# VH-VL binders against Sushi domain-containing protein 2 (SUSD2): the designs that were tried, part 6

Target 1, 195 residues: Sushi domain-containing protein 2 (SUSD2), of Homo sapiens (Human) (q9ugt4r445to639)
Amino acid sequence: RLASAFGDPHFVTFDGTNFTFNGRGEYVLLEAALTDLRVQARAQPGTMSNGTETRGTGLTAVAVQEGNSDVVEVRLANRTGGLEVLLNQEVLSFTEQSWMDLKGMFLSVAAGDRVSIMLASGAGLEVSVQGPFLSVSVLLPEKFLTHTHGLLGTLNNDPTDDFTLHSGRVLPPGTSPQELFLFGANWTVHNASSL

## First folded at step 2 (VH-VL)

Design s06 (framework fv_sipavibart)
Fold by ESMFold2-Fast, scan of step 2:
Order: sequence, then C-alpha cells, then structure tokens
Structure s06 (fold): chain C 195 residues (1-195), chain A 123 residues (1-123), chain B 109 residues (1-109)
Amino acid sequence: as target 1 above (195 residues)
Amino acid sequence: EVQLVESGGGLVQPGRSLRLSCAASGFTFDDYAIHWVRLAPGKGLEWVSSISWNSGSIGYADSVKGRFTISRDNAKNSLYLQMNSLRAEDTALYYCAKGGYSYGFWEDAFDIWGQGTTVTVSS
Amino acid sequence: QSVVTQPPSASGSLGQSVTISCTGTSSDVGGYNYVSWYQQHPGKAPKLMIFEVSKRPSGVPDRFSGSKSGNTASLTVSGLQAEDEADYYCSSYAGSNWVFGGGTKLTVL
C-alpha cells in the first residue's frame, strides 16, 4: 500500500484520503508499533528569490528508523540543490558507491535526485526533489493492516478514520480546514522523540 | 508571468449548454485549488464552483448545483466548467481564479484572476 | 443569496480615511479568519488587497488595512488617492463554500 506527501505539502493516505497541511516544524508521517517503525518529516516555508518566506510550506527533510535500526535522514542540500543523506546525524558520501547496507535497512541513491530505503520489515521509502521541496512515498506490506498512525493515516481499507489523532480520537470525513490544521498539528514531533 | 485566460463564453438561449475553459501558465497548476467566480449585472461577485488540486474535493454554489460540472486536466494546465440547463440568471462575466494552497485551507484566498469570459443567456 | 452585507456606497476626500464594513454571521465572517478583500476598477479583473482578515499581498500599500470584530470585518483605506476609486468586495469562507459581499462603490471626492 502506498502513501505520499509532496508539494506544498499535499498528502495521500494509505486508504486514499487527500488533504493539505501547511505545517511549520517536525511531524509524524507514520508510526507503527508492529515493528516500532517511525517516519518523521520537517515542513518549512519556501523562499522567494528576494529571500522572503512564502506563505505555504513543503517538506525539506524526512527521517526513518525501525526498531533498533540506524537512523537515516534525507534532506534538501542548502547549496547543491540536491539531496543529502545522514546516517545517525553524520552526512554520507556516495562518490565511491550508490548503495549502502546499513543496520536494519538497505539504502540506494540514483543520480543524486532520488533516495530509496528498504527496511527489514519490507517497508519502503522513496524520496526525491520536486521543485523547492521533497516528494516522499511510503510503501507498506499487508502485515501493517490496522497497525499505522500519523499524517499518512490508518491503513485498514476504511478512509473514514484516516484523520485519527495521537489520542486515538477520530475526526469525521469532511472536517473543516481548521480541524485539518489541528489534525496536522496534533502529530507534531517533540524534541525528545525527534529523529 | 502568472496568468489565467478564460474562453468559451457567448450568447445562448435558455435551456442550452456551454463549456468554459481556463488556461493557466506561470505557476505549478496542480499545487492549487482553482475556482470559478462570476460577476452578474446588479448582483456583484458570486462564487460558483471550486476544485482541489487533485479533483478530490469539489464544491458548487446552491444556484448551480446539479447543472454545472467543474473539472481540471493537470497535464494540460486547464480548468473547465460545463454549464447545462442555462437560465437567464446565469448571465454574468465568468472569472477563473487561483486559490491558496488548498481548497478550504486556512490560507486560501483568490489571489490571481483571469480576464473573464462573458456568458449571456437570453431568448 | 449572500448573507454577507456591505454598504452599497462609501465616499471620502483626498488624503482622508474611509472604512468599509462587511457583516456576516458566526458561520462565515464571525466563524473563520478567512476574510479577503478585492478591488475592482471598471473593465478590469478583481485584485486581492487583503487576505486572512488583515494580511497584505506583496505590492499592496500599507494604506490598505483589514480588521475584524465579531461578525463584522472592515477594510480601511487611509490617505485616499484618486486611483482608490473602485468597487470593493469582501469574501469569507463559510465551511463548505465561499460567500461574497454585495460590493461597495468607493468615490473619492
């Protein structure tokens, strides 16, 4: 099952719900207790050519860890216009090879503009550059049915509970823009749990 | 240059159909909700319809619901309004307008407008 | 029919200030901070002047300011100039749709 986040940012949940959330900060895209999978993303305003911030935001970094695996972050490079990959907060180089076999995951880089991560559970991430922001896709195997939470929704073939808060409370379909913003803000990452 | 250009307006008789088009350029079309807003003689501006970036959310004014259909083709950077069962009350200048970053999101406003295309429904 | 009301006309002298009101209900103007204002000169498309109650787009001078109290939003144009003579419309999100005010014709004496 596939879920995506891209643009300013637009979200497509695992059950096919579409929404937009222009956050500023770090947010939980996905957490699954089944394997202790955590996927977090950072959303920041864009910048105009004159240096002023745009009113909309987009994803600028995504980080992932599953159980006791290494922590990998993929982010926009400030000066190169491509992607940077960090392993446990240390920047990686791909000049000698395009792939790495890490603790609990396999990582590969294509043409400096796309990063693929495959976790031990079979969960996968693809990260690429789309304009000034990141495009992130997450693929989950069927064993994750009923085990997901976060901005990318609850994977259970029922889109009516995709807006589930951290507390377990469900916002109904057709919720207002204010409630959608609250849904997004509810999944904010606190410093203590940041990847 | 960010631009929206409407076309397809004309003079039609009541009960007939007309299809309006809006061509967008100068921005990432599929990142924004796009709207149809009309200016009717003596009534001022009236919102007609909205469509989200992916066509997943669509809204209509009560006065046109069931008669008008909004659609978009992101590959062609184009927006459409299929107008069926036209009434004299539908006579107006029809604008295509770019919304904020999401249909109904808190930052939404009509920030870029086209020149408009005139629809006159009369016998 | 619009449930949001504006005065049909407003006037002021060069260099003075004028305020245009936009009155709705708790389900639109009073319930959301998504009020915007548009300026329309004869024969031209509307131009966004204020969004989200009080924010100005790039290029709109500080002479134009917006505010809201309860169910009434206001556009204030200070230091009136001849080119400010135009029709002004307010708009508000209303939960599942958008509503526009009836418009105000501003004359500069």
Scores: ipSAE 0.000, ipTM 0.445, lowest interface PAE 16.0, mean pLDDT 81

Design s07 (framework fv_sipavibart)
Fold by ESMFold2-Fast, scan of step 2:
Structure s07 (fold): chain C 195 residues (1-195), chain A 123 residues (1-123), chain B 109 residues (1-109)
Amino acid sequence: as target 1 above (195 residues)
Amino acid sequence: EVQLVESGGGLVQPGRSLRLSCAASGFTFSDYWIHWVRLAPGKGLEWVSSISYDSGTIGYADSVKGRFTISRDNAKNSLYLQMNSLRAEDTALYYCARGPYYDILTGYPFDYWGQGTTVTVSS
Amino acid sequence: QSVVTQPPSASGSLGQSVTISCTGTSSDIGAYDYVSWYQQHPGKAPKLMIFDVSKRPSGVPDRFSGSKSGNTASLTVSGLQAEDEADYYCSSYAGSYTVFGGGTKLTVL
């Protein structure tokens, strides 16, 4: 199943729910206890080519870890607008080859501005540049059915519970913009749990 | 200079269809969200529809969902609004407006507007 | 659905300051710093005067200023000029759509 986050940022959950959330900070895109999978993203105002700050926010970094795997972060590169990849907070170089076999994941760079991550569980991420922001897609195998939480929703073939808070409380479909902002803010990453 | 020019408005009977066009010049059309906003007589401004730079994200006001279809042709620097099942309540001056690159669903704010094209739905 | 309210009219004398309010809810103006103001002269297209609550586009005089407190945004026009006489609309992002105020007709006395 595919879920995505892109642009201003626009979110599409695993069950197909669409929403927008202009957060500022770090947020849980996805967590799944099945494999101890964690995907976190940073949302902030972008910088346009003329040097001005965008009025909306978008994703500028995404980080992933599954179980005891390495921690990989993909973020916007300074200056050039391309991507840079960090392994346990250290910048990686792809000048010698376009791929790396890391602890618990396979990493590849295609077309310079597209990064693919394949995790041991079969979960996958694809990250690309879209203007001043990142476009992030997450693919989950069917074994994750009923095991996901976060901004990308609860994967269970039922979109009515996609806006589930940390407490387990569900915001109903057609919920107000204020409640959608609450949903987004509820999935804020605190420093102690940041990747 | 940025220009947006609307056309296609006119007098139409309830239940019929009309297609509005917006021709853009003076900027890279494919980099921007573009929007339809209408001014109803005595009612004020109302957002109608928005389309992302790549047509991947589209939004509609509840009052027009299922009846109106927004589309764009980036090769022709043109935006369209196909209006079906028109109602008297759709009578308004329809503006084409530009929203900034990589903004929210509606492309807020609307930094440039056209002069508008008048749609009158009357029997 | 969100509703934002403006006074239908406002007036001030030449050289004075006038403030136009735009009152919404905690789900639009109170939730987001994405408030814009538009000026519309009769027979003309709307013109963006303020965005992001308080920012001015190039070409807009510094006599126009915006602010927000809680669920209410305000447009202040200082040093009123005759050409400031127009309809003024506020708008706010509301999570998945844009909502406009009903408009305020500003008369310069």
Scores: ipSAE 0.000, ipTM 0.456, lowest interface PAE 13.3, mean pLDDT 80

Design s08 (framework fv_sipavibart)
Fold by ESMFold2-Fast, scan of step 2:
Structure s08 (fold): chain C 195 residues (1-195), chain A 122 residues (1-122), chain B 109 residues (1-109)
Amino acid sequence: as target 1 above (195 residues)
Amino acid sequence: EVQLVESGGGLVQPGRSLRLSCAASGFTFSDYWIHWVRLAPGKGLEWVSSISYDSGTIGYADSVKGRFTISRDNAKNSLYLQMNSLRAEDTALYYCARTKWYGSRTYYFDYWGQGTTVTVSS
Amino acid sequence: QSVVTQPPSASGSLGQSVTISCTGTSSDIGAYDYVSWYQQHPGKAPKLMIFDVSKRPSGVPDRFSGSKSGNTASLTVSGLQAEDEADYYCSSYAGSYTVFGGGTKLTVL
């Protein structure tokens, strides 16, 4: 099952729901208690080639950890426009290798600044650059059915509950942009749980 | 021109009720979230309650939960605040204020009414 | 619900600059770039001066500027004029609610 976030940022949940959320801060893209999987992203305004700030926001960093695994962050390089990969807050170099076998995950970097992460559970992330923002895709194996929460929705083959708040309250289909903003804001990462 | 006009305030004894109204004109009322914000002497501005354009999302300050009820009538371009079990601490000037419906990109109060005074005193 | 703190008073001389701070938590000012500032003169409704941390609505002079660092937002009023004497309130979006600072009474000396 595939979910994605890209652009201004446009989200596509695991059950196929489309929505846009222009947050500013760090947000939970995905939590799954089954394996203690956490995927968090930072949203902020972009910088265009002429130096002006975009009106909307987009994803500029994404971080992942599963259980007791290493913590990997993939972010936009502020000055160069490429990707930067951090392992437990330390910047990684890929001049000698294009891959690393880390604690609890496998990491690889391909031409064009594409980063792929495969976790021990079989969950996968692919991160690439699209304009001034990141494009993030998450692939979950079937064992995660009924075990997901966050901006990428509840994976259960029922899109009507994709806008589930942290409290368990469900926002119905046809949710307004302002209500969708509240949905997004409800999944804000607090400092104590930040990756 | 955008206008928000509050009414319904007055002097009332503790434990009693008041219903405030806010009449909107000069804009498409149903496109906006509308809020009640109060100014209490010595305490400053305090957010009281918010209601989405379609009444589907409603919020209250902890100090008024269970006592106040916000509602709106888009056909009449009107917002209401039913205030029950009033306390001396509810004494304030009550403002009606709006935020733009597509607030996913912005969130601020761009227009405010002149306010209506509520005094809760024995 | 969270609390946001402002100094109760601030002062500056004509032509000088003054900065008013607004300190919240990681769930409001620290979490969102939706900080706004309001000016209130006695007997008048609040007027929006700054929104989205640092943006000015039409008609607000560029003497008013806003910024944010971590959990603290700041309003700077440069080239102080007599009419700038007023109460100033910061406000932050906090997810499911809105929080206001306690207000700062600015005196122009």
Scores: ipSAE 0.000, ipTM 0.430, lowest interface PAE 18.4, mean pLDDT 80

Design s09 (framework fv_sipavibart)
Fold by ESMFold2-Fast, scan of step 2:
Structure s09 (fold): chain C 195 residues (1-195), chain A 124 residues (1-124), chain B 109 residues (1-109)
Amino acid sequence: as target 1 above (195 residues)
Amino acid sequence: EVQLVESGGGLVQPGRSLRLSCAASGFTFSDYWIHWVRLAPGKGLEWVSSISYDSGTIGYADSVKGRFTISRDNAKNSLYLQMNSLRAEDTALYYCAKEYTYRSGSTWYEFDYWGQGTTVTVSS
Amino acid sequence: QSVVTQPPSASGSLGQSVTISCTGTSSDIGAYDYVSWYQQHPGKAPKLMIFDVSKRPSGVPDRFSGSKSGNTASLTVSGLQAEDEADYYCSSYAGSYTVFGGGTKLTVL
C-alpha cells in the first residue's frame, strides 16, 4: 500500500486521502507499533534565488528507523538538487558503490538522485528530489493493516479516520482548513523522540 | 530585473481560439508558480489560471474550465494560455503574473511581478 | 463563486489617513489568512502592497498597513501622498481558487 509526500508538501495517505500541510519543523509521517517503525520528515521554507526565505515549505529531510535498526537520514545537500545520506548521523559516500546492507535495512542509490530503503519488515521508502524539495513514497505490506499512525494516515481501507490525532481522536469528515493545519501540527516531533 | 512580456492577444470572433504567450526573464523561471490574471473594464481583476513550477498542479477559474489550457516550457522560460471557445465575457487585458513566494502551496496565491498585459477582444 | 466586495471609491486629504474595506464570507477572507492588496496606477501593472493580511513586501512604505476582523479585511494608508491616488484591489484565497475584490478608486484631495 502506497502513501506519499511531495512538493509544497502534498500528502497522499495510505487510504488515498489528499491534503496539503505547510509546516515548519519535524513531523511524524508514519508510526507503526507492529514493528516499531518510525518515519519522520523535516519541512522547511524554500530559498529564493536572492537568498531570502520563502513563505511556503517543503520536505528537506526524511529519517527512518525500525526497531533497533540503523538510523538513516536522507536530506537535500544543496539547492542544486543533490541528496546526502546519513547513517547514524555520519555522512555516507557512494563514490565506490551504489548499495549498502545495513543493520535492519537495505539501502541503494539508483541512477541520479533517488534513494531506496527496504526494511526488514518489508516496508519500503523511496526518496527523490522534486525541485527544491524531497518527494517521499512509503510502501507498506498488508500486515501493517490497522497498525499505522501519522501524517500518512491510518491504513485500514477506511479514509474517514485518516485525520487521527496523536491522542487517538479522529477529526470528523469535512475537516476545515484550520483543523487540517492543527492535524498536521499535532504530529510535530518533540526533541525526545527525534531521529 | 524581473520582466514578464505577454503576447498573442488580438480581436477574435466568438467561438474561435487564441494562444497567449508570456516570456520571462530576470529570475529562475523553473522555481515559481506562474499565473494568468485578467482585467476587464468595469469588472476589475479576475484570476484565470495557475501552474506549478513542474506543471504538476494546475488550477482554473470556473468561468474558463474546459475551454482554457495553461502550460509552460521551463527550457524556454515561457508560459502559455490556449483559449478555446472564446466568449464576449473573455474580453480583457491578460496579465502574466509571478508568484511572490518560492513554490508556495496550492492554497496560497500572491503576485509580486506582472507583465504589461496583452489585450483580447472577443466581438462579432 | 465567492464574491468579495470593496467600496467603488474612497477619498482623503494629503497627510491624512484613509481605510479601504474588503468584505467576503467565512469561506474566503474569514477562513484564510491569505489576504493581499494591490495598487494599480492607470496604464501600469498592479503592484503587491500587502500579503498575508498585514505583511509588506520589501520596498513598500510602512504607512501602508493591513488588518482583518472576521470576514472583513482592511487596507489603511496613512500620511496620504499624491502618488497614492490609484485603484486598490484586495484578494483572498477561497479554497480552490483566488478571488479579487471589485477594486476601489482612491482619490487624494
Scores: ipSAE 0.000, ipTM 0.463, lowest interface PAE 13.5, mean pLDDT 80

Design s10 (framework fv_sipavibart)
Fold by ESMFold2-Fast, scan of step 2:
Structure s10 (fold): chain C 195 residues (1-195), chain A 122 residues (1-122), chain B 109 residues (1-109)
Amino acid sequence: as target 1 above (195 residues)
Amino acid sequence: EVQLVESGGGLVQPGRSLRLSCAASGFTFSDYWIHWVRLAPGKGLEWVSSISYDSGTIGYADSVKGRFTISRDNAKNSLYLQMNSLRAEDTALYYCAKSGRWTYHNYAMDVWGQGTTVTVSS
Amino acid sequence: QSVVTQPPSASGSLGQSVTISCTGTSSDIGAYDYVSWYQQHPGKAPKLMIFDVSKRPSGVPDRFSGSKSGNTASLTVSGLQAEDEADYYCSSYAGSYTVFGGGTKLTVL
């Protein structure tokens, strides 16, 4: 199953719910206790080529770890507007090869400034540049059914509980933009060992 | 070597102002939450203020709210605490402390400076 | 802002185990799994011993362990050694602020 976040940022959950959340900070996109999978993203105003800040916010960095795997972060490069990949907080170079086999994951860089990450569980991430922001897609195998939390929703074939707060409380369908902002803010990163 | 060095403390009269500085080295300062925590004589550690990596999130203890202002200059790898309307109960050793990158451990403070002493007395 | 309480003192003999409690509210310790413990020797800066309730930073021996039940977090120091004599502070994330416990002076007999 596929979930994504892109643009201003627009979110599409694993069960197909669409929403927009213009956060400013770091947020949990996905947590899954099944494999101790964590995907976190930073949302902030973008920087245009002329140095001007965008009016809205979007994703500018995403980080992932599964169990005791290496920690990989993909972010917009300040100098070029392209992507930087960090392994346990150290910037990686892809000048000599387009792939790396890391602890618990496989990483590759493709033409068009795209980074693909495949985790040991079969979960995958694809990150690309979309204007001043990142476009992030997350693929989860069926074994994750009923095991996800975060902004990308509760994967269980029931979209009515996609707006589940950290406390477990569910916001009803038809939630207002103001309530959706509270949903997004509720998933601010707090309890992370290292990403 | 990851390091934080506080400065600016001293003896000051009640009602006056003082500005503390914290200089960071050995890490990417602009990526981390930084905090001010104080230790008053005969008391325990007390959280004073926190600032996110981008200054977008700031918090203050109720005891200092409206009197103290936290700020940072990421280009200079420096953190500041502007202390106004100082009171005798603000007398303490003031520590600068680093927590998590972005928000990974925004509450767990893994690197501390040596502290700078502020004494508010007439 | 909320208050978190610790016993002002605790003691144990060499080789013994001692447990220090940290009691908060449903708005801090009870709400989040974001509890840290710090060790402070006289004249020195605090040292992070435990974070995320039970995790140890690199270099902290496994005889230091943390746990949480409801609104109470606990630090257990097993196999007490002379150098463990220090002040211990718990700390909890509380959403918009951070709160420290009052501190516990641990004496090793």
Scores: ipSAE 0.000, ipTM 0.486, lowest interface PAE 15.1, mean pLDDT 83

Design s11 (framework fv_sipavibart)
Fold by ESMFold2-Fast, scan of step 2:
Structure s11 (fold): chain C 195 residues (1-195), chain A 121 residues (1-121), chain B 109 residues (1-109)
Amino acid sequence: as target 1 above (195 residues)
Amino acid sequence: EVQLVESGGGLVQPGRSLRLSCAASGFTFSDYWIHWVRLAPGKGLEWVSSISYDSGTIGYADSVKGRFTISRDNAKNSLYLQMNSLRAEDTALYYCAREGQWLSPYYFDYWGQGTTVTVSS
Amino acid sequence: QSVVTQPPSASGSLGQSVTISCTGTSSDIGAYDYVSWYQQHPGKAPKLMIFDVSKRPSGVPDRFSGSKSGNTASLTVSGLQAEDEADYYCSSYAGSYTVFGGGTKLTVL
């Protein structure tokens, strides 16, 4: 099952719900207690060539950890505009090889600013550059059915509960853009829980 | 200012019915979840029932399921609790309470003064 | 349904601090950051003192503070004053309903 976040940022949940949330901060894209999987993303304004901020926000970094695995972060480089990959906050070099077999995950980088991460559970992430922001796709195997929450929704083949708050309360179908902003803000990462 | 006024309490015999009302003023009633919370002698506060702004989501405490029915009339800014098959254990002061903005929910920012229900022979 | 426990009583002297605990489970207090605290004086409706674990509504003095660690939430009242003497209730969201603690009677000595 596929969920994605890209652009201004536009979100597509695992059950196919579409929405937009222009946040500023760090947010939970996905949590799954089944394997203790956490995927977090940073949303902020883009930087124009003249140094001014864009009107909208987009994703500029994403971080992932599953169980006792190392923490991997993929972010936009602040000067060059390409991708940086960090392992436990240290920048990795791919000059000698385009892949790394790490504890609990496999990383590969491809020409065209694309990073792929495959986790031990079979969950996967693909991160690429689109304009001044990241495009992130998350693939979950079927064993995660009924075990997800976060901005990318509750994977259970029922889109009516995709806007579930951290508290467990479900926003009704037809939620307004103002209410969707509050849904997004509800999934803000506390500093103590940040990857 | 926000105001909630409960009414309809009184003395009733076990097994009978009673209907409570809550009249709201000072805010847009149709934007809020409203709850019934009771204070029983010696037991403390107990959540009884909740209703969403559009009546699409309703909840009940296990102790009242099948006996109590919550409803609202947004045109009249009013909330109701229909209580059937009343028991001595339902004796309490019944509060109408407004939930904080429902997208930042699960706390009660304004309470009425309450209406007393006594179930006794 | 979930059970949330508070001590039945707490006491402190004028000007001192007192902390009231509120202990639940991993399905209520431990699962959600939706803990609120209410003050109730005899014959009066409950008054919201703390919401979302640690936030104060307008008009509540900063002497009242809230925190949470694991399955336990705490209300701390510093600089105790005579008017702080009241019943205090904690409340937590529990997934589909709201649960209240049994209440703590705070006596200011």
Scores: ipSAE 0.000, ipTM 0.446, lowest interface PAE 16.1, mean pLDDT 81

Design s12 (from s07 with heavy chain G99V P100S Y102D D103Y I104V L105W T106G G107S P109R F110S; framework fv_sipavibart)
Fold by ESMFold2-Fast, scan of step 2:
Structure s12 (fold): chain C 195 residues (1-195), chain A 123 residues (1-123), chain B 109 residues (1-109)
Amino acid sequence: as target 1 above (195 residues)
Amino acid sequence: EVQLVESGGGLVQPGRSLRLSCAASGFTFSDYWIHWVRLAPGKGLEWVSSISYDSGTIGYADSVKGRFTISRDNAKNSLYLQMNSLRAEDTALYYCARVSYDYVWGSYRSDYWGQGTTVTVSS
Amino acid sequence: QSVVTQPPSASGSLGQSVTISCTGTSSDIGAYDYVSWYQQHPGKAPKLMIFDVSKRPSGVPDRFSGSKSGNTASLTVSGLQAEDEADYYCSSYAGSYTVFGGGTKLTVL
C-alpha cells in the first residue's frame, strides 16, 4: 500500500486521506513497531533559484532505519538542487555504481535524481526532486496492516483514524486546520530519537 | 439551557418524501457535530446520519444511503434531514443529538437529545 | 458498517449488581475509547450515563460504572434501585459512523 508526501507538503495517507501541513522542523512520517521501522522527514522553506525563500514549506530531507539496519538519509543538496545520500551520516558517491547492498536494505539511484530504498521487510521508499522540495513515496506490504503510526496514517483500511496522535488518541473526522496543525506538530521528532 | 427540538414528522405513504428539522438553542450550534438517531417500534436505537460543525464531514447508515440527505444552517441554528423514497422500515421516532468532543483530551459523546419527531410510513 | 450486540434482557434484585455487555469489533469498540451508555425510560429521550468507556457525566451516581476489554464494553449497575429499570444502549464511535447496540431491557425484581 502506498502513501506519499510532496510539494508544500501535501500528504496522502496509506488509506487515502489527503491533507496539507506546513511544518518547520523534523517529523515522523511513519513508525511501525512490527519491524522497528522509522521514517522521518525535515520540513522547511524552499529556496528559489535567485536565493529567495519560498512562501510555504516542503520536505527537504528524509531518513530511514529498520531494526538494526544502516541509517540512510536522502536530502536536497544545498548548492546543486540535486539529491545527496548519506549512509550513517557520511555522504555516498555513485560514480562507480548506481546501487549498494547495505545492512538491512538495498539502495539504488536512478536517472533523474531518484533514490529507491528497499528494506528487509519489503517496505520501500522512493525519493525524488519536485521543484525546491522532495517527493517521498512509501510502499508497505500487507503484513504492516494495523501496525503503522505517524503523519502517513494508520494503515487499516479505515481512513477516519488516520489522524492518530502519538498518545494513541484519534482526532475526529472533519478536523479543522488548527486541529490538523496539532496533528502534525504532535509527530515532531525529539532530538533523542532523531535519525 | 441546552435544547434540541425536532419537527416535521408525520404520516406518509411509501415512496414519498419528508423533511425533518431540528432547532437548537442554548449553545453555540456551529461548534458541534450533530447526529440523527432513530428508534423504530419494537426495535432499538439506530444511528442514521452525522454532520460535522462545518458540513465538511457527513456520514450515513447503509440503510439510508442514497435516500436521505443531512444538512445544517448554522446561521439559523438548524439541522435538517431530507428523507426521499421512504419505506415502511423507516417508521420510527427520529431524534437529533448533540455530539460533544474534545480533541486535546480525547472525549466524544452525545450529551443532549431532543424529544423526537415521529415518522410513520404506511399505506 | 459494523454491528455491536447486547443481551436483549437482564435482571437483578434490589440492592444487587448487574453487568450488561456490549460486544463489537476491532473497528469500533476495539479501536476507540469512545464508548457511551444511554438510559432510556418509556416515553423519554435517551440520557447519557457513561462516556469514554468509564467516565460519568455530572449528576450520574457512582453506582453506574463502565469498563472495556478488547472488543467488549461493560456497564455495571450496582446497588440496584427500582428507578434503574429501563432500556440501556451502548454506542461506539467507529470513525466514519456511530454504532449502537441493540439495547438491553433491565428489570429490577
Scores: ipSAE 0.000, ipTM 0.444, lowest interface PAE 16.7, mean pLDDT 81

Design z01 (framework fv_zilovertamab)
Fold by ESMFold2-Fast, scan of step 2:
Structure z01 (fold): chain C 195 residues (1-195), chain A 122 residues (1-122), chain B 107 residues (1-107)
Amino acid sequence: as target 1 above (195 residues)
Amino acid sequence: QVQLQESGPGLVKPSQTLSLTCTVSGYTFTSYYIHWVRQAPGQGLEWMGSINPSGGSTSYNQKFKDRLTISKDTSKNQVVLTMTNMDPVDTATYYCAKDRYDFWSGYSFDYWGHGTLVTVSS
Amino acid sequence: DIVMTQTPLSLPVTPGEPASISCRASQSVSSYLAWYQQKPGQAPRLLIYDASNRATGIPPRFSGSGYGTDFTLTINNIESEDAAYYFCQQRSNWPLTFGEGTKVEIK
């Protein structure tokens, strides 16, 4: 099952719900207690080549960890372009090979414009550059049914509960833009839990 | 262990080009962004720009965009600030600073060079 | 550009007194706010990052608080060695901007 976040940022949940959340800060895209999977993303104004901020916000970094695996972050280099991959906050080099077998995950890069991460559970993450922002796709195998929470929704084939808050409360279908902002803000990463 | 050191001319004439070098040691040069920050006498701090020493990508305060260039030499662990058309108002202490970077706390500066005073005067 | 305004600009204090410095952003910076200490003739030193997290090696008498547009740096029991300028910095928007600085003078 596929969920995505891209652009301004536009989100498509695992159950196919579409929404836009123009946030600023760090947010939980996905949490799954089944394997202790965490995917977090930073949303902020982009930086143009002239150092000027973009008019809207988008994703500029994403970080992932599953259980006791290494922590991998993929970010826009200086937020103006290109991708950097960080392993436990240290920038990685792919000059000698395009892939790495890390603790709990397999990582590959393609021509500097796409990063793919395959986790031990079979979960996958694909990150690419879209203008001044990142495009992020998350792929979950079937065993994650009923085990997900976060901005990318509750994977259970029922889109009516995709706007589930951290507390477990569900916002009803037809949620207003103002309520949708509250949904997004509710999934803010607190400093102590940041990857 | 971690050290940053600025070097360059202490005196520049108006309209000339300034070149300052920041040499780093005690950590992996390509792992952290390097920023340039200046401070005019009796004034506050002003962020000028940064470079990613791994890929070489740069970001500039637009105030300086048309005359500021930041570059690197990975073999020497050095970052170079070049600024054209210097004016007396550019008189300041110039610092290079290491980004603290992690997912949450990037763009704060955990280690600084000692600073170098550049006076722009005829 | 986000403008950072510090209050007061000058703060005379007696050792043992608490000191508080305010920093106000012209628009919300969430928690993306750092504090620096600068002693005369020295480079700035990171005290607090992300509003409330103490940097490595910084004594517990220093603390930060705030969110959005209003932030405070507190020095609980000020010591003579704390005589310095203090600057806030936002990292929410480009360009990165600093407050004008507060001079803490020990009486």
Scores: ipSAE 0.000, ipTM 0.457, lowest interface PAE 14.6, mean pLDDT 81

